# VHH binders against Uncharacterized protein F14F9.5, part 32

Target 1, 296 residues: Uncharacterized protein F14F9.5, of Caenorhabditis elegans (q9guc9)
Amino acid sequence: TSYSTSNGIRLMTFNIWNSGANVENGQQKIAKHILMVNPDVVALQEVYANVTRNLTLMLGHPWVAVERNHEYPDTAILTRHVLIPNTNLSTSGAVGVKIMLRTGFMIHFWSLHLDYTSYGPYAANNKLVDKLDQIMAGENVGRGPQIYEILNLPMMKKWMEKVEDVPIFIAGDFNGPSHLDWTEQTKKIHGDWVIRWPATKELEEREFSDTFREIYPNVVSDPGITWSTVNKFNPEWNYTIPEPQDRIDFLFYKGPVVPYQILTYSGCEKPQRIPFHSKNDYPSDHFAVFADYTFI
Key: E = the ipSAE of ESMFold2; O = the ipSAE of OpenDDE; V2 = 0.75 times the mean of E and O plus 0.25 times the DockQ between their complexes.

## First folded at step 13 (VHH; framework vhh_podentamig1)

Design w5 (from t1 with E108P; at its last look DockQ between E and O 0.69; V2 from the best seeds 0.81)
Fold by OpenDDE, look of step 13:
Structure w5 (fold): chain B 296 residues (1-296), chain A 122 residues (1-122)
Amino acid sequence: as target 1 above (296 residues)
Amino acid sequence: EVQLVESGGGLVQPGRSLTLSCAASGRTFSTYAYLWYRQAPGKQRELVAAIYGGSTLYADSVKGRFTISRDNAKNSIYLQMNSLRPEDTALYYCAAGWTIGYDEDMEPYYYWGQGTQVTVSS
């Protein structure tokens, strides 16, 4: 069962792993787990063409969707509230929209899926890597610029100007960790690196709050790992080399809201790791993340 | 730092009911999800039920029979188990954590109770 308040909202980010293509009945399972969490708004990543249409049909009224304006949408937003017409924004890695909640509150909401290439933690965990620029390669040319692209949109700037009245949420798969997680306290599990990951650092500098770190300040006891439910070992080495496990799915917020809960989610059944994942009830290789906020 | 102590386990006949309790202490009660897990001999641990805020989640095998609840004033979590079956026999654990689900790799990040044995047998 779900919980809702008159002045509350539940937000979810959910990388749906190639639109559920890697498990049996993937789209049905995606819909199932969305309904189980029952958020007000969902940030989707890895959305194929026509998938949101299928999902909204399965979810039923009043669920609606907006997609990034590309042949391959990749990012989408689902909501059981009202999408404000002509407010959708698209970037290379994200879609944003203004949503009117049925309670009358307004929000600006982004779903993002940053570039996946040159995943930094791989380099960080490679003992042969001794230069920071090797770790930051994908950040400087991909994920970092994509964050700037969002922040520099004229309409996003307008949203920022009104952030005291209408909160902005940025949710999604960043395909990179947080500067808040890679610290002196955690460097031993990160190849002895302390990394100020640009994407999350930039949002912090813009006074966005990382919901998970706000609720769980202890980076050691509460790492909030979202990668991965199934990818535990590298298949290129016959699954003998561990896959770095990190928090890479986030819910950021700025504006007149206060979070009071945030959790990762992978369903009730244990996901089987790759390559035994085909029958998993949970259809993603990412943990989903959802959070509850109160308007103030 | 959360301490969890389970109670209420025992031997019951099929079809009977049992209520498990979990007393939580040490940290604010509302921050984590609270979960009931169980592990039968020779089987892997499995999530039975979770409560987070006002929301609940149940494994398919216990839906309609088990109810998870919380009492914030008592800092306690409960698992009401009705229509018990032999297959419900297991060591039941109370847990608190930031993740809903089960992954062996995530076990270190939960706070765990010591468990309470539930045996359903005729």
Scores: ipSAE 0.912, ipTM 0.956, lowest interface PAE 0.4, mean pLDDT 95
Fold by ESMFold2, look of step 13:
Structure w5 (fold): chain B 296 residues (1-296), chain A 122 residues (1-122)
Amino acid sequence: as target 1 above (296 residues)
Amino acid sequence: EVQLVESGGGLVQPGRSLTLSCAASGRTFSTYAYLWYRQAPGKQRELVAAIYGGSTLYADSVKGRFTISRDNAKNSIYLQMNSLRPEDTALYYCAAGWTIGYDEDMEPYYYWGQGTQVTVSS
């Protein structure tokens, strides 16, 4: 067989909301929307046991999967290309693998799902705290350390050393906003806070690029909201308090690629809000995100 | 800012074809998706087609019958609608932005046309 001459790749991140359990025929709808986006590689979050087997059967040959090495995987990667043997990495919140496209181009790809506890935007936006260290206490015990865990893996260090040969992508649900989005320009909608959220800040310091914010640098006109398709008012307060809406699903990259498009995605039908969501065609409470890159 | 103006709507018989046009003017970005939406009376607005870079996406209800295309020289996006059915009757909107989907809270982040009516009846 021969390889295609395409020099492009489409990557997608998709939090699948309890593996589709909140929506009728949720796994079928997850597979449908993956096919509608037509990606090369998908980062999945909220993956239950056996779900990737069901999804790859629905997607059909040549789709394959790798899951985080745990009885509850939570994160997985799907691809229609070749998983390179002995390159699977697992952390507390992520799975990584090397993938060879049918064209021969190679990538290193991560699917991550960072800790959701002590969600800082609730405290900041509702003015429940007036000191930065109260917000940072939640960030420094979960999401920040999970990024360091990935970056300090011996094999990840080797991937970083060779990043100019094989690009590295980090995709997923960060369960927190970007430091690029909580700025002086946007502080009025964020409880008057400007916050350097640690997980995204650490990746910037390691010279990873935030694809959405690179293509859309204006945070006011182009917020890139990914949370939430269905949660607009907080159900824990009987729908009396607005739910903070933020961009919390990202595609980061480093290496010899150029992004030329990024889009959020929620299908063709309007999602009905919680609690009226059970028949939604789009099966998630997150927008998916997909982006196109050219190899250089 | 981009401004969008739809045209080409009208009354047609079932089984016939119609082409909608969307003229884009002002500042345009090559990274935007361009989209066609429709809203029938008493129904929610739905996305029917999108074009973004060299790719297209279609709602299940229109796959194989509708084709979205873009002419960069004319700054225009088209929706070719073949084999029209009465259930295709709706107000059709052109839109542009960084999101594929419909959510009323996201409407301020799109650029919208004012719509063109398509009516399919005997």
Scores: ipSAE 0.785, ipTM 0.910, lowest interface PAE 0.6, mean pLDDT 88
ESMFold2 (binder alone), look of step 13: mean pLDDT 80; pTM 0.813

Design w6 (from t1 with E107G; at its last look DockQ between E and O 0.68; V2 from the best seeds 0.00; counts 0 for: unsure alone 59.6 < 65)
Fold by OpenDDE, look of step 13:
Structure w6 (fold): chain B 296 residues (1-296), chain A 122 residues (1-122)
Amino acid sequence: as target 1 above (296 residues)
Amino acid sequence: EVQLVESGGGLVQPGRSLTLSCAASGRTFSTYAYLWYRQAPGKQRELVAAIYGGSTLYADSVKGRFTISRDNAKNSIYLQMNSLRPEDTALYYCAAGWTIGYDEDMGEYYYWGQGTQVTVSS
């Protein structure tokens, strides 16, 4: 059963792992798990062409979708509410749209998938790495600029001006950790590094709240790991070297809402690790994240 | 920080009902998801049911037979088990955490009860 309030909304971010291509009946499973969580809005990443059409068909009315305006969409937004026409925005790594909830509330919603190259935690966990710039390589040229691209869009600035009336949500796979998670308290599990990851730091400076850290302030007891459900060891070393596990999927918000719950999700069945993942019921290598908010 | 204590387990015949209880203490009751897991001899631990806010989730094997509920006033979680089957025999665990799903590597992030034994046998 689903939870719904007159002044509430459930949001989800879901990297669907190459549109479910890595598991049997992947798209059906994606739809299944969306329905299990039953969010009002879903931020999708790794969306192939025509996949949103298939998903909306499987989900049924009133589910609708908007996707990034590229041949390879990558990012998309699903909702069982109303997409406001001519409000969709596209960047190199994201799609945004204005949504009217059936309750009458309005939201601005972003789905983002930041650049995946030069994943910082790999460098951080490499004992041969001794310079911060080696860890920040992908942040400086990819993920950081992509956040700025979103924030600097003229329409996004307009959204920000009205954020007291209409909340803005930024959800997605950041392909990098949070500055809130890589602290002195956690440095021992991060190659002795304390890293101010630019993407999340920039959002904080713009007064966006990290929903997970707001609900769970203890970074040690509640790490909120979203990477990975299946990628646990590095295949290049015959699965002998552990894959860094981090929180890289986020729900940020700014505006007149208050979160009261946030959880990661990987279904009821245990996902099998790579390379035995083909029959997994949960179709992603990321934990999904969903959160509940109340309008105030 | 969160303590969980299960009760209500026992020996029952197939087709009978049993209600498990989980008393939670130590932290605000509303922040985590609460889950029931079970582990049968020689099998992996599996998620049975979860409750998070007003939402519930069930494993396919127990859908229609089991009901998870909560009483906020009592800081308690319940698992009503109807139409019990021999295959439901297991040690049942109450858990609280920020994740829905189970992986042995993620198990450390749950608060766990000690478990209560449920045996279904004719």
Scores: ipSAE 0.863, ipTM 0.928, lowest interface PAE 0.4, mean pLDDT 94
Fold by ESMFold2, look of step 13:
Structure w6 (fold): chain B 296 residues (1-296), chain A 122 residues (1-122)
Amino acid sequence: as target 1 above (296 residues)
Amino acid sequence: EVQLVESGGGLVQPGRSLTLSCAASGRTFSTYAYLWYRQAPGKQRELVAAIYGGSTLYADSVKGRFTISRDNAKNSIYLQMNSLRPEDTALYYCAAGWTIGYDEDMGEYYYWGQGTQVTVSS
C-alpha cells in the first residue's frame, strides 16, 4: 500500500481484553501487535487507567493518545499523526477526535465500546426467547441508545454536516452483531433468527458503510468473526453453554474515502482457549480488525 | 474460487537458502491476504508470513531471515528463506483469505495449497 506516503490510511480496532491483564506481559504484547499491523490510527477498547501512557511509550515517538474523559476510560484512540487540539469528544461508550495526517488529510475518528450487558445474541442463539420484542428490549436500553448519544452530540452533528470534506470513521467493539450478518441465509447458526440489530442498523440509516461487509458482501462465505479467539464452543466442556461466535468489531466510514482491504488479525501463534490463555502471544479474546482506505 | 499450488521445497543444509513459490489462479486475487503457514511434525500449523497489498508481516521466529513477496503479473507469491535452521523443517502451505492468524474455522474460510516439504538437516 501507499497509505504512509500518499493518499492512504490504515485504521485498526483492537479490544485489548482488560488492558492485557489476562495475558502475561499483556501490554508489551498489545504494543507488539500494533506495531506488527503498522496502523495509522488505533481504536482501543477495555482501556484501564495509565495504559495508553504505557502503550505510547512502547510504540515510541510520534505515537500519542486520547482517552475517553472518565476515571475508567475504557475507550481510547492511538495515532502516529496529529491530534487536533480541543476536538476531543466523550460519550458513555466512546471517544472521538479530529486527526490530521502527516500528509495533510484530515479525519474524524471514533473508538467505541458498546454495552456488553445485553444478552440478545445469546438468548436468540440458545432459543431462550421466542418473541422479537424480548430481544429488542435488551438492545433498546444499551447499545442502541449509545449510538444515538454519539450521533446527537452537537459537535458530531457538525462533523456530519462537513462529512464530504472530512471523513468520519466509527470503529470499535459493538458487543453485538450486525444486522447485515443475521440474515435468512445464516439463520440456522443464529437460533433461527433474522434480526435487524439496531446499533449497526442506525449507522446504516445515517449512510455509514460497514467496511468489512462492503468488501465481502457474502455473509455465508465470509462471516468475518471477531469474537472470540479464546472463548469457543467446545464439546469437551459438557457443562459449558455454547458461546455465540459473531462479527462484533467493526470499522464504519462515511465521506470521501474508498476502502480497498480489510482483515481480521490475531497474530502468528494460535491462541490457547480459556483457561489456558495466560501465555498467549496474542493478548486478546477478540480478533483485531484493520482496513486500508484511499482518500478521494 | 482461488487455487494455490506450492513448489520449491526440498532438502537443504543448515545456513542455506530456498525460495518457495505459490502459483495462484482463479477469479479473485486483489483483496485477499496471501500467507505462508508451516506445520512441523507433531505441531499445529503456524503463520510464517503474510503479504496484503504492499505490506508484509512476519512471525518473530523468521523475521530478518525470510522475505515474502508477490509478482502480480505471474499471480504468484514467494517465500525467500535464508539462514535456514533445522527448526524450519516443516510442510509449508500457501493460503489466501481475509484473516491473518488462526481460529477454529481457518480452514473453512481460507483457500489452501497442498503444501511443499522443507527439510533442513545435515
Scores: ipSAE 0.714, ipTM 0.869, lowest interface PAE 0.7, mean pLDDT 86
ESMFold2 (binder alone), look of step 13: mean pLDDT 78; pTM 0.802

Design w7 (from t1 with G97A; at its last look DockQ between E and O 0.01; V2 from the best seeds 0.00; counts 0 for: pae O 8.9 > 2, off the site)
Fold by ESMFold2, look of step 13:
Structure w7 (fold): chain B 296 residues (1-296), chain A 122 residues (1-122)
Amino acid sequence: as target 1 above (296 residues)
Amino acid sequence: EVQLVESGGGLVQPGRSLTLSCAASGRTFSTYAYLWYRQAPGKQRELVAAIYGGSTLYADSVKGRFTISRDNAKNSIYLQMNSLRPEDTALYYCAAAWTIGYDEDMEEYYYWGQGTQVTVSS
């Protein structure tokens, strides 16, 4: 089999859109695209029960999985490396685990899927909305508290204390943009708003780095859009209103690693838009994101 | 800004080989993915191959026949095309981006070359 190269690691986050249920042979296509990216660790979102078993069978040995500990897991982690026993953590929107690479390097890794309700960009792009509280409704009751939940787990606090020994990665679908992307430079495409989105802002305040924006600091030329491959006009309005396009899938890190590449991914064939998506080769409505890091 | 210029296209018989070249310039060459796309008349543009860091990726239709490579000294990207078929006939474009895939709504975030024609016919 093929393992990670040298002093590096490739991490991927992949919202798999209802576990591939929206496209023909979706789970097979999910596995295909994971193999095409060839990552060491994958954060999955929108995971149905038992889907990781199917995926690890398709990916083959040595791929293993951990799911969020819940009847409806929603988040999971896949890796071709070693899951360290008794390190699994679960929250309302995330699963975390310690992983030992076959090279001997260790990481702490989170797959995260934050609450989707009251999606802020809908309010921000509504011309009748003129107060920040209207935009922040879902941030302060769902997404922000879910980040706080992760950061305040006793074991996560221990991981943070040891971060100079073992790096921590937080990957996933935040269901909201980055405060780094909604700036004075970009306000014209964001309903004339500059917004400090709290989920990403809280991670920055805890000294996590946004890998995409670190590698690509220019928000205008390099927006890093991850929503959406197929939803360009909102289906709830019979496709008459443009769907806000944003970067909402992130790879954050803290600790002794240096990123040197990050890319979004949607396969080789153009995804057909909703409702013509059922035969898409790329099985998701999100672009996946993957990044390469070197251990220090 | 990244500037890309392709060359090496032409007419070739089925089963033969051809090498496309893409001369690249720009400040952030090492952080972008460099990609080859193709577009046949009346068809959408499709990704053929990508190179990014020390890694490569290929469309299923060309896997095992095409090889993408990079020469950093010459600031150039290559596509070695072996066992060519009539179905490979297209305009081939070099591109650079922070994304791997093809989505016409994202084309403004790519740097595109002008294209070089490859025609595979008996």
Scores: ipSAE 0.803, ipTM 0.916, lowest interface PAE 0.6, mean pLDDT 89
Fold by OpenDDE, look of step 13:
Structure w7 (fold): chain B 296 residues (1-296), chain A 122 residues (1-122)
Amino acid sequence: as target 1 above (296 residues)
Amino acid sequence: EVQLVESGGGLVQPGRSLTLSCAASGRTFSTYAYLWYRQAPGKQRELVAAIYGGSTLYADSVKGRFTISRDNAKNSIYLQMNSLRPEDTALYYCAAAWTIGYDEDMEEYYYWGQGTQVTVSS
């Protein structure tokens, strides 16, 4: 249930898996599940051209959208509040915008989709890998720099200066785990590696909070897995090799808000794994994540 | 630069109505929105209403009671406040918002009036 107060906000990150292209009636299902969760703001990833237009039509008034400025938008932000005109920012892997809430609050909101290449957990689970740099390959050239790109934008710095008054949210698919999840307690399931994943570590150093890990501090009992709903085995090996399952979709925040709930989401029907996924009601290969906050 | 001057504030009894005015001057052509904020003693400044283009936005606390409007010919913004309550007591500010630049070079600015006091008391 949604928090019914003038000081509440629900945020969602939702990788929509190639804009729903992998399931029947994918875009309709995307809209359906957004409405079921009924967030105030949604961070979308894997958004094709014109898809946000379709989604806003299906969602109806007052839903509006902003996209990354690119032929392939990839990242977008949906909200049933007000997008402040001419405040949208674009990076190689993200879109940001200032939102005026109907509750009387302002927020800065980012939707990101970091680089997907050289997924670290694959290397970590490879018995032949014995160097950390092999695991960090995708982080060093892709995901890490993309986080810095966001943080180094002049306007983002200005947002940071005002963070005591206007909270900043960073939501999305990081295509990499969290340093908070790969610890001594969990190393046995991570190829005996303890890894400080750069993207999440950098945000921590900038005093962003990981909402999920804040609410669920125990990494063993509450892993918060978001990858994957359908990818359970590697198809290149005839589905005989398990796909690493990790938390890679996050909601970060900084500023005058307090989270009180966060959940992973995959609808009410159990998704079928690849290759039996075409009729899934939930249209994504990621769990969505939504969280409730109170302004303080 | 945009100059904003508020007027119309005062002392009223609960249930009464009051209309605030904001006269805008200067480079108003760059403004994408006009807003009313209020700040009560000991509280944070909060958004009351906004108008941009042909759209309006209201805080939930004033929705159905307050109406923001604009008269372009007079370069003025108004806030009609009906069914006033003691909790509406605050210093009310008019604001003009505008942005310049693009992407990483983007800047956002707000111009503020000096405020007009509204006191709702029996």
Scores: ipSAE 0.012, ipTM 0.308, lowest interface PAE 8.9, mean pLDDT 91
ESMFold2 (binder alone), look of step 13: mean pLDDT 81; pTM 0.818

## First folded at step 14 (VHH; framework vhh_podentamig1)

Design z1 (from w3 with E108P; at its last look DockQ between E and O 0.72; V2 from the best seeds 0.83)
Fold by OpenDDE, look of step 14:
Structure z1 (fold): chain B 296 residues (1-296), chain A 122 residues (1-122)
Amino acid sequence: as target 1 above (296 residues)
Amino acid sequence: EVQLVESGGGLVQPGRSLTLSCAASGRTFSTYAYLWYRQAPGKQRELVAAIYGGSTLYADSVKGRFTISRDNAKNSIYLQMNSLRPEDTALYYCAAGWTIGYDEDLEPYYYWGQGTQVTVSS
């Protein structure tokens, strides 16, 4: 069943794992779980060509979509509200758009998928790594610059100027953890590292709020892990090396809204781990994340 | 921290109804999702139903038969089980957490009740 308020909104970020290609009937299952969560807006990652068209057909009216591009979208935004024409923004790893809610409220919404190369936690968990720069390699070349690219867009700056009237949401797969999660309290499970992950730190410095960490301040008891539903062990070494499990999918916000709920999601049926994942009802290797906000 | 205490389990015949209750205390009642899990002997634990805000979610095996609800004033969650079947026999757990689904690796991050036994047998 669905939950709706007159001045509320539910947002979701959903890495759809190569557009559902890794499970049977993947696109249908993606649509199914979107409907199960029933968000107002969905940030999609790993979107292939024509997938948003298929999804909107399956979801039905009034669902619409915007893509970063048509050739290889990767990122897209779905909504059952109104996309404002000629407000699309795109970067190397993100798409943004202005959305008019049927309640009359306006939002600026980003879906991002940051660079996946040189995943920091791998280095952090490598006992041979003793330099921070080795952990930051992917942040410095990929994920960090991509956040700056979004923030430095002229139109994004204009959005920021209007943030007191129109909230900005940044949702997606960051392919890196949060600086809020890798602290002195958690360093023992992170290779004894305390890391100020640049992507999330930069957003904090711009006064964006991490919705999950705001709702759940305890980093130890509520880690909010989003990676992974199925990838638990490295396929190398015959699946004997544990895959680092972290929170890497986020919902950030700035502006006149207040979150009152945020949850990760992997469906009702237990996902089977790689390599036995092909029949999973939940079609992603990421937990989805959804949150509820009230406009103020 | 959240404390959960289940009640209402028992032995019933097929086709009968049973209502489970879960009393929650500690952290504010609205912060987590509240879930009912069950585990039958020799089987994996499975999600039965979840309630989060005004939304509910059900396993396919119980849709149309089970209803999860909450009473904020009583800080309680309920599972109304109708048309019970022998395959519904299990230890039922109430849980609270930040994730909807089931993953063994995430069990430590839930708050769990002690469980209440439901047995459906003729």
Scores: ipSAE 0.912, ipTM 0.956, lowest interface PAE 0.4, mean pLDDT 95
Fold by ESMFold2, look of step 14:
Structure z1 (fold): chain B 296 residues (1-296), chain A 122 residues (1-122)
Amino acid sequence: as target 1 above (296 residues)
Amino acid sequence: EVQLVESGGGLVQPGRSLTLSCAASGRTFSTYAYLWYRQAPGKQRELVAAIYGGSTLYADSVKGRFTISRDNAKNSIYLQMNSLRPEDTALYYCAAGWTIGYDEDLEPYYYWGQGTQVTVSS
């Protein structure tokens, strides 16, 4: 085999597009691609009720799950390691838990799915929009407050107090771009806007690091696009207007780890675009993202 | 800037083996995945295999027959192709980038080789 470097972990975030309902045999394909990536922990988004039960059965022992505590989970976490009892946290858009790796290392891990409404890039790329508050509508009402909700949970505050002992990871579908990606250098592909997207900005202000942008600091050469594998032209305009393509799925971290690799993933077969997607081997409209970290 | 040059293609009979090589030169970026793609006539380009850090990944159609490897001392990536079939006939491309999969809109973000032809026929 090739590696005995420091104890490490592989984390994955995977928006599973209506729990695979848009693709034939979608749940089986979701499980297939999790196994192909071979992660330690997966943040799932667009999780229907009972889907994690089906997925853990397909993945097999020792895979386990925790869902957001709601009849409509939407977010979940899968792992082949140990979920620590009584550490589950739920918010309006996220689920968090403490995980002990089989090596004994501990992490705190969040799976996020932030509000999708009033998607900022649609407004920013609409030439009839010339006011920032029109672009920021979904950020100020949904996505920004959802990040604040997580950061203000009493148990999250305790996790933050001990972050130099147990790292915190925040992974998922933010339904909005990073403030690091919409800059003066990139404004021409963003409707001529520079936007300080608040959800990612709030995490930066709390000293979380964006793994992709840490490893790939050049936003022009390495955009890291995660939306979309199948939605390239907007269906509401009969596919005549390009769909904004952005990085909206992130892996953030804080604490004693060092990332050394991050990749987006869409399987080996090219996904066919909407509406010809139903037989795709890769079952999602998002690229998945996975990253490798070493504990220090 | 990374330059990739493939070699080792050719005409082979079914059931035989072939090794493709990809020499990397210039600035090598250690965080990239290194990949082999292929494109048969009339087909879309598809990912065959990837190597990234200590991990490998294979398309279902080649799993068990093909092996990707990397020699860091030589800055080279290899594809060992065993038990070749006529269906493996294609132009084979070496690539490097931050994404695993194929999406033509992302092609500008890869470094690509020029391609080497593999033909499996009697």
Scores: ipSAE 0.828, ipTM 0.931, lowest interface PAE 0.5, mean pLDDT 90
ESMFold2 (binder alone), look of step 14: mean pLDDT 81; pTM 0.822

